# VHH binders against Outer membrane protein assembly factor BamC (bamC): the designs that were tried, part 25

Target 1, 338 residues: Outer membrane protein assembly factor BamC (bamC), of Kangiella koreensis (c7rcp6)
Amino acid sequence: CSWFSAKDGTEDIDDRYMKSQQDLELQVPPNVKQIEVQDRYRVPEGVIITNRNAKGKALSLDPPQLLLVGGDGVREDSEQSHPTVWVRHQDTPFMNYVSRFMMQKNIPVISSTEKQISSDWISDEDEDIFSQYIGSYNLDGQRHKVTLEIIGQNANEVAVQARNTQSQRLVDDKWVTMNTSKTVASQFLNAFLGFYDTERTKEARERILEEGTINVSLGTNSQGQIALIAERDLIAIWEHLPSVLEDLNLSVSDRDQSAGIYYFNVKEPETGFWAWLWGNDETNAKVDMEPGDYQIHLAATTYGVSMTFKDEEGNLLDSNLVTKIYPEFAASFKSRGK
Key: E = the ipSAE of ESMFold2; O = the ipSAE of OpenDDE; V2 = 0.75 times the mean of E and O plus 0.25 times the DockQ between their complexes.

## First folded at step 12 (VHH)

Design k1 (from ma3 with S60R V109Y; framework vhh_7b2m_4; at its last look DockQ between E and O 0.01; V2 from the best seeds 0.00; counts 0 for: pae O 3.9 > 2, framework grips, placed apart)
Fold by OpenDDE, look of step 12:
Structure k1 (fold): chain B 338 residues (1-338), chain A 120 residues (1-120)
Amino acid sequence: as target 1 above (338 residues)
Amino acid sequence: EVQLVESGGGLVQAGGSLRLSCAASGFTFSSYDVGWYRQAPGKQRVVVASITSGGSTKYRNSVKGRFTISRDNAKNTVYLQMNSLKPEDTAVYYCAAVWYGESYRGFDYWGQGTQVTVSS
């Protein structure tokens, strides 16, 4: 779920799923021979494919409570009883972001500590904006209290947990207690994560502009594979890499933020009159790579971000090749991002 | 007679702007790729910007973001908008045309050039 695709900010991809009206069960016309789709793709170990066909269990219309986890430094802690994510975070107190989020969304706060922020009642009566962000659950006639809490911390990450602590519904003009929901908590957490991502991205960009240069070295990734190591955080590198690729006359073809992957193309050298006129340096790739499609896998390391290069098939590029292209990438990263 | 006539050159202060024009006559302008070259004193003539008959543009890295090439086929004219001019942009600027699809070394037609001087 690449948060990056929404031009205008944090479109909760989850909201799209919720807005998808269950279209009528596509009745396979009787005469259409069921193409035995040979499941070529092995379901990765641990993915419980819930057999859709169990007729009897009331299909909980509740959209799967998917936490927005992406390669940008957010991972789900599935061992927790409440929605919890580990978020990469350094330098600034994490709770400042929570505070800013609450303020920006006009969410009333009852209590704020170094580790926990608790909201007052949140209802659709208070702000149209909250209902839009928390998207899919009907706040009409309901109000909720939520808490965000740091429940763990390591050198580079904080574990943040969301809890719906109280819920009420309006019945005959009286607020009546209702059961709390993990869905409400998840949605709230997702809303925050969207905000956090935006803020961190902004800050990363600002840092790049201020520092002017990114140092890149030849090293190894966490798997011991040859990689370029950039001395910045993952978000900064993710945001800067398109500019670097452009500078090297490489074309970004796609990106997967959740996986931390950039796809880029090395163009065929231009030939003919114009190639001669402009010179190979102006239009052709500035790296000595064969034309084709490639991948860059980004991952956070102790020393920054590793950039692992792969071919179209996902095979690791030869160490000699990576070594060969290193100077060009390094030079580009050092150049003041426009 | 085939003719390319440049205009719009002159003296400008650093940070200033100029718009060059090249008026073409005597050939089917719309079928040609056109470009701007410049030659600084003691230096080789180099391509600055080009625009294909299809409208695809290319720029030298040193002028990217500052210069814009455009063409008006109805007027048989190619333009070079030059913004944020620098002293290093001082040169004689030439308009050139080449038949689309031709793979040879050289332009079919050249203008006489117009002087651009950027003072510090």
Scores: ipSAE 0.027, ipTM 0.484, lowest interface PAE 3.9, mean pLDDT 78
Fold by ESMFold2, look of step 12:
Structure k1 (fold): chain B 338 residues (1-338), chain A 120 residues (1-120)
Amino acid sequence: as target 1 above (338 residues)
Amino acid sequence: EVQLVESGGGLVQAGGSLRLSCAASGFTFSSYDVGWYRQAPGKQRVVVASITSGGSTKYRNSVKGRFTISRDNAKNTVYLQMNSLKPEDTAVYYCAAVWYGESYRGFDYWGQGTQVTVSS
């Protein structure tokens, strides 16, 4: 009975229209616009909400607009029947992040295991609940159940899949079953990935700000190959490594976070009179390596992260070479920890 | 032995107050998020308030300004102060925690629940 009055929208079109416009002006201060930009900005570059600093190289997708997942180390698995991504993740249970997402976004949970979490009904009627993260395609009068599930894993990656498992629409005050939607599943997955990226970035930043010296030792990776060992989690080293490379005057040429690989270049030394004259000899690589392209492969270990050096073709560098360059890398890590 | 214990429920008149407690034990890690949930008869279980390990809080709109979630990390206890209670707040209230630690201890670890009944 009383519900009728609450659903009674604007009666008079002139009064409703003008009051709505006035309310929007009075209730949409600059900070509300800033909040919208902030929410959209957490979506990876290359989607329709690309900020002003991004070049026009975004690869737009058809409606519903699939959001490009954020951060290095996330790759889409387009051959799966449901929206699926591979996420670089180690050392902590991935499902802890899924559970935190569900709790912090007020998503009702009907079941939870170490491999999957399923929501109860999600609908638009309660604006406090997740509907804003399913996106503009979650229409009034619908409700959905969604599952996030780990469907695959290896040493460095977790495959997470979203499925829209049940959908209903409201017809004449009755819920009627409707076909499930990959769009709903994809938007749910993107919302989770945005949350995950935010939490991992905060964790990496806090580790950098709180940790003192980052000690790096010479050791072996899990395959017995010579490697540099850092006593930090993988994402912290991943975020820190570009600064180390720049300290050593090495150029990052590419990176693949899902594989845990940084590609870098050792430039030709600038020597002789002209290098001395222009001061360019002080930008030469600070490590004793032949000029060329190299790779650093990061992997989590029981006690931290291993960094394995490889040449352009992916072959291990000689142990003597790794031993020779180790002191400069260790020194740079030590100074960057403080 | 992971354990969450809710307490502080009961019968109260509309406009009254209650304070719920969620005591956590049986783990070695201090970092966890806690949510207070409620389930009224015939309704789904929903979060009403949550608090992160760092103290950030979030509330369901229907309880903002009336409920306050807080935590005492030294006692591993999270509180829900419920003021200006209304009959629609009648439900079984549960707490759940999500750990940042080495094992998954997700939503399969609920307390026993504590009944809150708000009479008109």
Scores: ipSAE 0.353, ipTM 0.763, lowest interface PAE 3.6, mean pLDDT 73
ESMFold2 (binder alone), look of step 12: mean pLDDT 82; pTM 0.831

Design k2 (from ma3 with K58R S103L V109Y; framework vhh_7b2m_4; at its last look DockQ between E and O 0.01; V2 from the best seeds 0.00; counts 0 for: pae E 14.7 > 2, placed apart)
Fold by ESMFold2, look of step 12:
Structure k2 (fold): chain B 338 residues (1-338), chain A 120 residues (1-120)
Amino acid sequence: as target 1 above (338 residues)
Amino acid sequence: EVQLVESGGGLVQAGGSLRLSCAASGFTFSSYDVGWYRQAPGKQRVVVASITSGGSTRYSNSVKGRFTISRDNAKNTVYLQMNSLKPEDTAVYYCAAVWYGELYRGFDYWGQGTQVTVSS
C-alpha cells in the first residue's frame, strides 16, 4: 500500500508528523550492558500494603475529576500545576510499571526516557484505554496526547505527574485543535494508578501461590559475579535461608539483615571408626566445601534474589566451588515452602 | 549476546491463521515482559499484544478475540497465534522484550521482524 487511509483524513496528518512518530517509537534494543547501580536493598515488609494505594473501583466519573487518593501510600501534590501524586514505592524501578502500562494497554509511545513516557494520539475507537478507564465519558470524536513523568523521588516515594499535552476534536471530518484538559490528565493518571495497584496485587498473590517451590539457578549478580539466583522475593529467601543451611548441616553463625548477609560455618567432616559406628555422616556438611567460615550476600534484582558466596574475609569464592555446591542448595530450596 | 528472532510470517488468505514465534537467547527469558508490535506500510509501529513474565496477557482492541499471545519459558519462546486474519493485519511484526533492571534504563530488545501479508 503506497498510500494509507485514515478516518480523520490525510489532510490532518502531516507526513513529517508521521515520520517524527516513527522516529520517536521505541528504538531497536541496544546491546546488553551491566549499567546498573547496585541498590542498597532493604527487605520491604509492606510491599503488599503498597499495592493497595489505588483501587480500581474508586475511579470517578463525569464531574470534575479528583485524583484517586485511596488507602495508604498515595497522596496528592496540590502544589503542582498538573495532576500529580506521590506513590509509596521502593525496591524496583517505578518506570517499569509505567512502561508496562503503556505496553499492556496498547498505548502508542512517541518518546521515552528514564523519567518520562509520552504517547502518540489516543482516541476511543483506536485506543481502548480512555473508554475503559475514564468511565462512561464519551471520547468519540476526540484524541489526546498525554505524558507520564516522574518529577520527584525519595527513598520510599515517587511523584508521578500526568499532562495532557495536545488535544483535538473531529469537526466535519477534520481534526481541530482544542484546549488541553486537566480532567483528561487526571483520568489518565487514575488509569495508571489502577493498573499499578492491580499489578502489585497480582505480584503479591503470585508470590504467595509460588511459595511451595523455590527454584534456584546458577547465574550472576548485578556486578557480573557468579551467584545463585532464586526467582522469589528477597524476604522469602531471607526467611528460608536458615532452614536451607540447617538442611545442609551448615551452622549459621550470624546474620545482618540490614546488609543482607548470612554468616555460616562448615565444620570438619567426621571420619574414622567413630563416625562409622555412630552414623555421624548425617551431621556432616552436605556440600563439598572446605571447612571454614563463609558469607552469603543477598541482593534483590528484577529477576529475584542473587546469593553471592564469599569467604570469611569477604572475597568471592571461585566459580568451580560455587558450581559444586549449587545442586545441594538448589535441592534444599526446592523442597521448602509448602 | 541477547537476541530475539521472529519467524512464522508469510502470505495467507483473509480468514486464515498464522502462528508467529519469537525465540530468545542470551538471557533468562522468564524475567522479561514480551510484546508483539506491528508496523503496516506508511504507519507507525504499534503494540498488538503483550505478556508479562508472570503470564498476564493484554491485547489491542483491533486484535482482541482473534489473536492469542503465549509463552514457553522452557523453550525461551513467545508465540502469537493469529486467527481470522484480515487485510488490515498486513504488517511487519516485531517482538520486543523489556528487561526490568534495578534501575530503569530502557533495556528494550527488538527482533528484525517477520512479514505478514493477508490477501483478500
Scores: ipSAE 0.000, ipTM 0.292, lowest interface PAE 14.7, mean pLDDT 70
Fold by OpenDDE, look of step 12:
Structure k2 (fold): chain B 338 residues (1-338), chain A 120 residues (1-120)
Amino acid sequence: as target 1 above (338 residues)
Amino acid sequence: EVQLVESGGGLVQAGGSLRLSCAASGFTFSSYDVGWYRQAPGKQRVVVASITSGGSTRYSNSVKGRFTISRDNAKNTVYLQMNSLKPEDTAVYYCAAVWYGELYRGFDYWGQGTQVTVSS
């Protein structure tokens, strides 16, 4: 889920996928000779392409539903028999978000506890709601019950598991029991995760606006490496960092939310006539760094978010350099994010 | 012959507005950065605003937010919209052009200047 919230904060992240107009089929420019795709990729020796008809466990033709794992606070627990993610969460009871999700999506709830929420039947009547958010499974003539449950918790994360507990299909105007599906559960979980991300982002933004300043200190990351420590949650820092970089006249070149990495460029200072004429170029980097490409790795810590600086090759920046740039970053984070 | 001819200067009351124009001829205007200077009586000539051939603009702190520099390459003209004029803006305003920014090169071409007087 690309955190590219529209500058105006009004774009529902959930609708971004839907608004993605099918980009015009990349028309191969007329002069590009069809590269004869030589089937060079030999299936490595040993991959038994099991013929579809092999009498074994009916390989669910359902495309593996990948869980939306965002590096910024969601990780999959692949050891679980049901779709499960660890979600970074602090302060507010996690189940409140599940409740809000259910309410917002008009999903009927049959039971709600501190650790578990179970839906009532989700049917075709809810197609408009689910078709947009819950993957490509056909709800036509089907109804499903799902459960979200906290199955684990640590200091900073909650493990949430989704289960499809009951499924029925309509046959001759009668509801008949059908097999439950992990796909349905995964899709539901993904829908929730999308919602959760949106809500957390919104809350983070609101907090930033309310608190006005983010305190940054010089410290160490979890690996003992020198880092800047921002006293906010990861989402807040992730959302605010572009503004900080902009304020420092640093150019964001790319970002990897899954990895928690910002890529930025330090521009060469303007030199020569114009630099002389106008003096300190307002466009010059406000940090004493050599021109080039750099990385900031964000990670949650016990004290906030660590920002670890690396060079283009991914090497840790010198401690002296990080110490040197610390005041500028700290000052920028304290300044009311315009 | 290379010429830069300023126009639009005059007497204006404080808080008023003027638009200066500088018409260029005799060189490839679109390839040059252009700017406005001003020189007040008894003071040194100072840069007011500049616009690159690429359209990037810069302003002195004293005029930032009040003055706007723009250019029309089709007309070989650079403009300076001056709003919220102050008595301290009183000066002879000069148009200048430079091909590319080399240290200490200065501007290649200068106009003759136009008088702007802002009365209190």
Scores: ipSAE 0.038, ipTM 0.539, lowest interface PAE 2.7, mean pLDDT 78
ESMFold2 (binder alone), look of step 12: mean pLDDT 83; pTM 0.836

Design w1 (framework vhh_surovatamig_d1; at its last look DockQ between E and O 0.01; V2 from the best seeds 0.00; counts 0 for: pae O 15.4 > 2, placed apart)
Fold by ESMFold2, look of step 12:
Structure w1 (fold): chain B 338 residues (1-338), chain A 122 residues (1-122)
Amino acid sequence: as target 1 above (338 residues)
Amino acid sequence: EVQLVESGGGLVQPGGSLRLSCAASGFTFSSYAMSWVRQAPGKGLEWVAAISWSGRTTFYVDSVKGRFTISRDNAKKSLYLQMNSLRAEDTAVYYCAADSTGYYFSRPFDYRGQGTLVTVSS
């Protein structure tokens, strides 16, 4: 088992980006809207050391449609003695992201190879920004050396491990050796994962901009089921989908990166005299679907990405319904997203 | 107007040394990671060395590690490359380059200079 200390500070993050508590009516205690613990060290979305796919997901040689999802494509490897995650990645120079991270955070480097980068001493006495990311509690009167290493790789995933290799505490103006810390290593790994997710998101947005509009057509997925088809790479579609759903007034209720699924909700239309009179369609779903919960299954194909719509139970939507909602989705995809 | 002006190139014998300089103006130099890149005759562009915005973090291509030293002086808005134990394969036009994002393998540089020629020959 891989367990983290309370210093990870991942409380309330699950509520904010996996599912919204802002469905219809407030479900929180009276006069308490949101409670978020703000750690001095925080990472961007998509940094979940304890992944839904605990202990790693075995790769299959059969399916050619493995979903590559940025940000949420991280799974923990709990069998390692040091914090280790598998990250979806297909570019051969993964270590370029590690070196960019070290450069941007101004982390001193004592060694680097094609699979490993090790820092020199990191302390809060340095005039850099990095101390904000691993927390002042772990740097107050302390200094650490850390290593990021690729310990495994396959066609679509890289295993990256963080180790705290040396630690010292300042006692009476002398640096005294102290035990290394899994918490420091985890926070360092989280900082890198946040950086990596940000860079992949930027690259996806740039690809969308360079390619212009995203054209979507009706077609079939690899299983012959009706689907929306985009001739773009998977990460670009994955990153653009939330903006498309928002444009159509559809709420993202959850997402599952390992399965390549977005879950969304179609709200009950607003009713009543004032809704009747004023035509409150600004908040109503912009697609003709029954209220309820739905799924979009993304899969990479040889020619792009298929998007298959399913109901709450995972059953295929009727082809007439998919054909009916397609024009609104296609129109939203044509705009350059955020 | 953004300017990056390289200097210090020239003809040198194998085993010799040169110090390249790059003077920057027209942008906030201390906010940029800086790199030296080179282009040998008839070859593509090759990254040589990089240095973080504060100068604390450096990286080198393996072929120059231990021989070249990158440094910067933010007060003088200057970037340097000390080149020791020069070899014939180091012959190239050397460019100073700036990158606001701090990476050097996945995006074009934001700015680059005109270059300075280094020739290592008997």
Scores: ipSAE 0.012, ipTM 0.532, lowest interface PAE 8.2, mean pLDDT 72
Fold by OpenDDE, look of step 12:
Structure w1 (fold): chain B 338 residues (1-338), chain A 122 residues (1-122)
Amino acid sequence: as target 1 above (338 residues)
Amino acid sequence: EVQLVESGGGLVQPGGSLRLSCAASGFTFSSYAMSWVRQAPGKGLEWVAAISWSGRTTFYVDSVKGRFTISRDNAKKSLYLQMNSLRAEDTAVYYCAADSTGYYFSRPFDYRGQGTLVTVSS
């Protein structure tokens, strides 16, 4: 996440954000190649975070429009009086992630329920990692209490609201009450969302490594277009697809996580004079596709993730071609976990 | 049949203005958050702007803030993008996209048009 401080000093805190995550190294089974994944945390452009060491104007108490997008599945509920996001969530109880976040960041908790977790005082005196991770607020001489609460839920999403419930500042070695801030709440929420995304990604990777097999079938995407359907969550497929493409000797040229698009290239077969000698070019595409650039569009469906194939211009590939390449993709998805 | 039809693209000089339109049909337009996305030559798809179902909330990529304005008319099932102070880097195919979940720039869209080309050149 590229977070920027206010006008007087822009600091990219991406490294700090990444470093703040003490992720355990995944143990990869000896028979499984580790998937090299670039962890990308997306923050909407324009998000301004005031860093502790930033030179500049005091941040307004007005909540900045801060939205952290963890890959996929986060949207802001702007109708709420407090910072609120809808988060795509399934499987594990959501509050477990909140609990993990609190624990990992050494944030003291005074109460925890199925729908709400409240912190005790958070200050830089207690944990520097927290201040570094959240950034924007000058925590020097301040302490804050925050609450995360589930305020809504549907079949696939939970609405999470953050509130700064108490704030104090140190004046002459005494803590005095100060006004609470939606900014503090927003920053806290964003910190959590970053964590959440990281954890979900990690878990997805682990599942792939452990289970090894992803079932792929021919189906249709949400638009009724022919697609491959992978029976896993979007994050898992997103993380695994580069390995599949590599396995098929297809080269990933680019990717857009926000749009759920992979760009890949089918190499031209070497037809040179020595082609007969190197005819077993292990580097040739293992799918019967014409050389060129292609796209895979990923989208969540009721039955998994749809992979829609398109050409360089963004046109749908012919159904026959998709059907033709299906066995190779399916086989690759199944084999990577072995 | 779901259709998103973009229009309004063309050639414009730097500093010029264009207004893109998107006509939607075949789905409940008011139930979808709408976005403009663009693809420049040789680049990937980039999210540009989003507008909520009601039109109350708008989002913009930084590079277009202050220059572009997204709006919608639910009665007409139309999405608009007013583009002012156009730059060479704005050259792209612009697509209208619909998202029922409201994740805007964070997920694939449910529907997307064929796009309209905007070329900014002197």
Scores: ipSAE 0.000, ipTM 0.232, lowest interface PAE 15.4, mean pLDDT 75
ESMFold2 (binder alone), look of step 12: mean pLDDT 83; pTM 0.846

## First folded at step 13 (VHH; framework vhh_6qgx_2)

Design j1 (from f4 with A33V; at its last look DockQ between E and O 0.41; V2 from the best seeds 0.00; counts 0 for: pae E 3.0 > 2)
Fold by OpenDDE, look of step 13:
Structure j1 (fold): chain B 338 residues (1-338), chain A 124 residues (1-124)
Amino acid sequence: as target 1 above (338 residues)
Amino acid sequence: QVQLVESGGGLVQAGGSLRLSCAASGFTFSSYVMAWFRRAPGKEREFVAAISWSGRTTFYTDSVKGRFTISRDHAKNTVSLQMNSLRPEDTAVYYCAADSTGYYFSRPSEYDYWGQGTRVTVSA
């Protein structure tokens, strides 16, 4: 749960985000029957490279060769002979992220072009920086060169391929050539993807702070269902939505970042003598919704992020109701301060 | 007081070489990415080269690749730019800069500290 509150620049937003995620135990609401997980449009979970498929290979002495497809807009291209992912890319040239990654991790670079960056030797001597990504299996007494290359491009995505171009092992104090490994390449790519995800998240937060407004319209999600469409990236909306809900006096009860779902509660209006005496209870929901539990499902669309509203059971809210609450949400998104 | 002091600029003929040096003081040198920028007459300041904290990672603008080499000396708190095969288009005031974050090392706005610059003139 990242509450984006670092307006004064005095706090490290990244640290706050990481801390917030650690503090919340995510639970599936009891009445939720189906969690629709859209793998393609997941909100980035951060740098924690969890081997999604590692349960079965945990006992293997061999590092997994599978790419950890993580983050928003990243998909694996399994048709390639080398580890390859398609990455959604907007605004910032993709290779800038690679450059940043190399810089941040102090990875020596021997060549850098608009489409390719090649490392110099990465060895176990770099344990503090990189060994955790490739793993001890590949770096102990070894050194490797890797390359990241854009091998394809479409309107919104770039295909990035990792290759282990050279490998050596230390034998009797001499470096001897050894076979390259797709595993090494995969691990390197995974490390980068983790970084990429983190960086995108950071950038999204920065954008929120700078712009302070998000335009929202009525539209449809990818399934043709009525939804609110926010003209920002998924990460930005994910980060901003808690503030909007708060602004509307709605209570976030839970969230599933991987699924892109917020759970929130519409409070019962306070009635009675005290409510009458003190006037309009500022704690009442500012949307015309029945008290209860609801869900917002976030997904990336061509025009931004769709926010699909569901009830406690996971059923779509009536189109009329969504239309009814649209002005309040739109106003809140627009009025959000920097 | 934070100081970045550039030196080594001057007049050189095309094809010649210069070595620029920047002496840093007043901050933890090892905690910063160091870079060189340049501003040619009538142009905006542009990125030339950057070097990571450890000195292991370097980046260059395309026009200087293969000709320029950035290096740093932690013992002396200096960053250097070896410029070989100089061209008239390399004529500029060269600035040393320090960035604590290293996120956008090619963006001038990201740098915390700047030198006053040293002029490099390359004659045809």
Scores: ipSAE 0.400, ipTM 0.758, lowest interface PAE 1.5, mean pLDDT 79
Fold by ESMFold2, look of step 13:
Structure j1 (fold): chain B 338 residues (1-338), chain A 124 residues (1-124)
Amino acid sequence: as target 1 above (338 residues)
Amino acid sequence: QVQLVESGGGLVQAGGSLRLSCAASGFTFSSYVMAWFRRAPGKEREFVAAISWSGRTTFYTDSVKGRFTISRDHAKNTVSLQMNSLRPEDTAVYYCAADSTGYYFSRPSEYDYWGQGTRVTVSA
């Protein structure tokens, strides 16, 4: 039975699902299990896990807290009494990113201006499907109000500051005022910076995808192994691979972006009279490969990106096989990079 | 089939008030960001206000801050726009819109579903 979807609805759903998945990855750091042992996990992906961005050794005016620096162009302003970072930015109103962050995380907003957005109460009761799980707050029976504010700006930089303006703890079913915390402010700023970095990366990917043709040649990777070579950025090849595989009737079974690996499946061919009669053989793989599971390993090279093909067990494919399938991959890639 | 049906438009003098309502059906209302957009004659649609899935997060275009209030009622599957201190520049057809992601909530192209619109005319 041949399936067809409504003209625009299915595509819209798929696109929005992909955007939601990217946002969900930002919300749920890889170390959720560690926080479960304590009260909550609160670490976003990035600086807390690694010693990245050596511009400035410490990102907080308080000794124990480190601010997230998710890429080049983020620097701490250690002269401020509240957690503050300078972020390189010049193309759109910066507050658009703050408002998207608040909306996407379902953070209640009490006031909004062109320079400041202030939340209403945030608590851990807001962690379900409509609630913000923000990570690093001590939310064990607590609630907080926080503010993000632009306190400085020039042509290519914005200084964003976080303040914890009110905090309360639940005692005998009553909310009782407690001291505000620079730690809560720093963790809120870190959550925003993680979101901002993800958004800038998505925007950069979209620019790369709109660049010119993707020409692929047969060559070798940096280890001298047979590979497909493209003179394009790694992210461009990574983002086009699913469409290339789909174009060749190959199924993506998994992917690991940190390792640079796509896993795909070559299905058993639909052959014989009945397959011909129903048109099923027209969905067979468009490359001459044995049915089974395979891997494509992407790596940056001196001149671009290498794509190394491996079998299910991680062994290199025979060079004759790679040479045989190369023309179909090259043709599909060429059609993508217009 | 998803439907968004606006009501409450009309003619009002400058300084007056109107309340727009949008009844939603055919989808899980509580999973969608809701928004109001408007289109003045000869102009493109512009963002007016948006409200999050829970109703806790709202944003407004600068020209309506302090005058307009967006709200939602999950029991009635309704989103409303209370419009106070109306100006002739607010004259437009107002559209209700819904989006499951809320990612670019101020962009008209990001919204999945649209109402037919209700006309608001503010006389000088």
Scores: ipSAE 0.333, ipTM 0.777, lowest interface PAE 3.0, mean pLDDT 75
ESMFold2 (binder alone), look of step 13: mean pLDDT 87; pTM 0.883

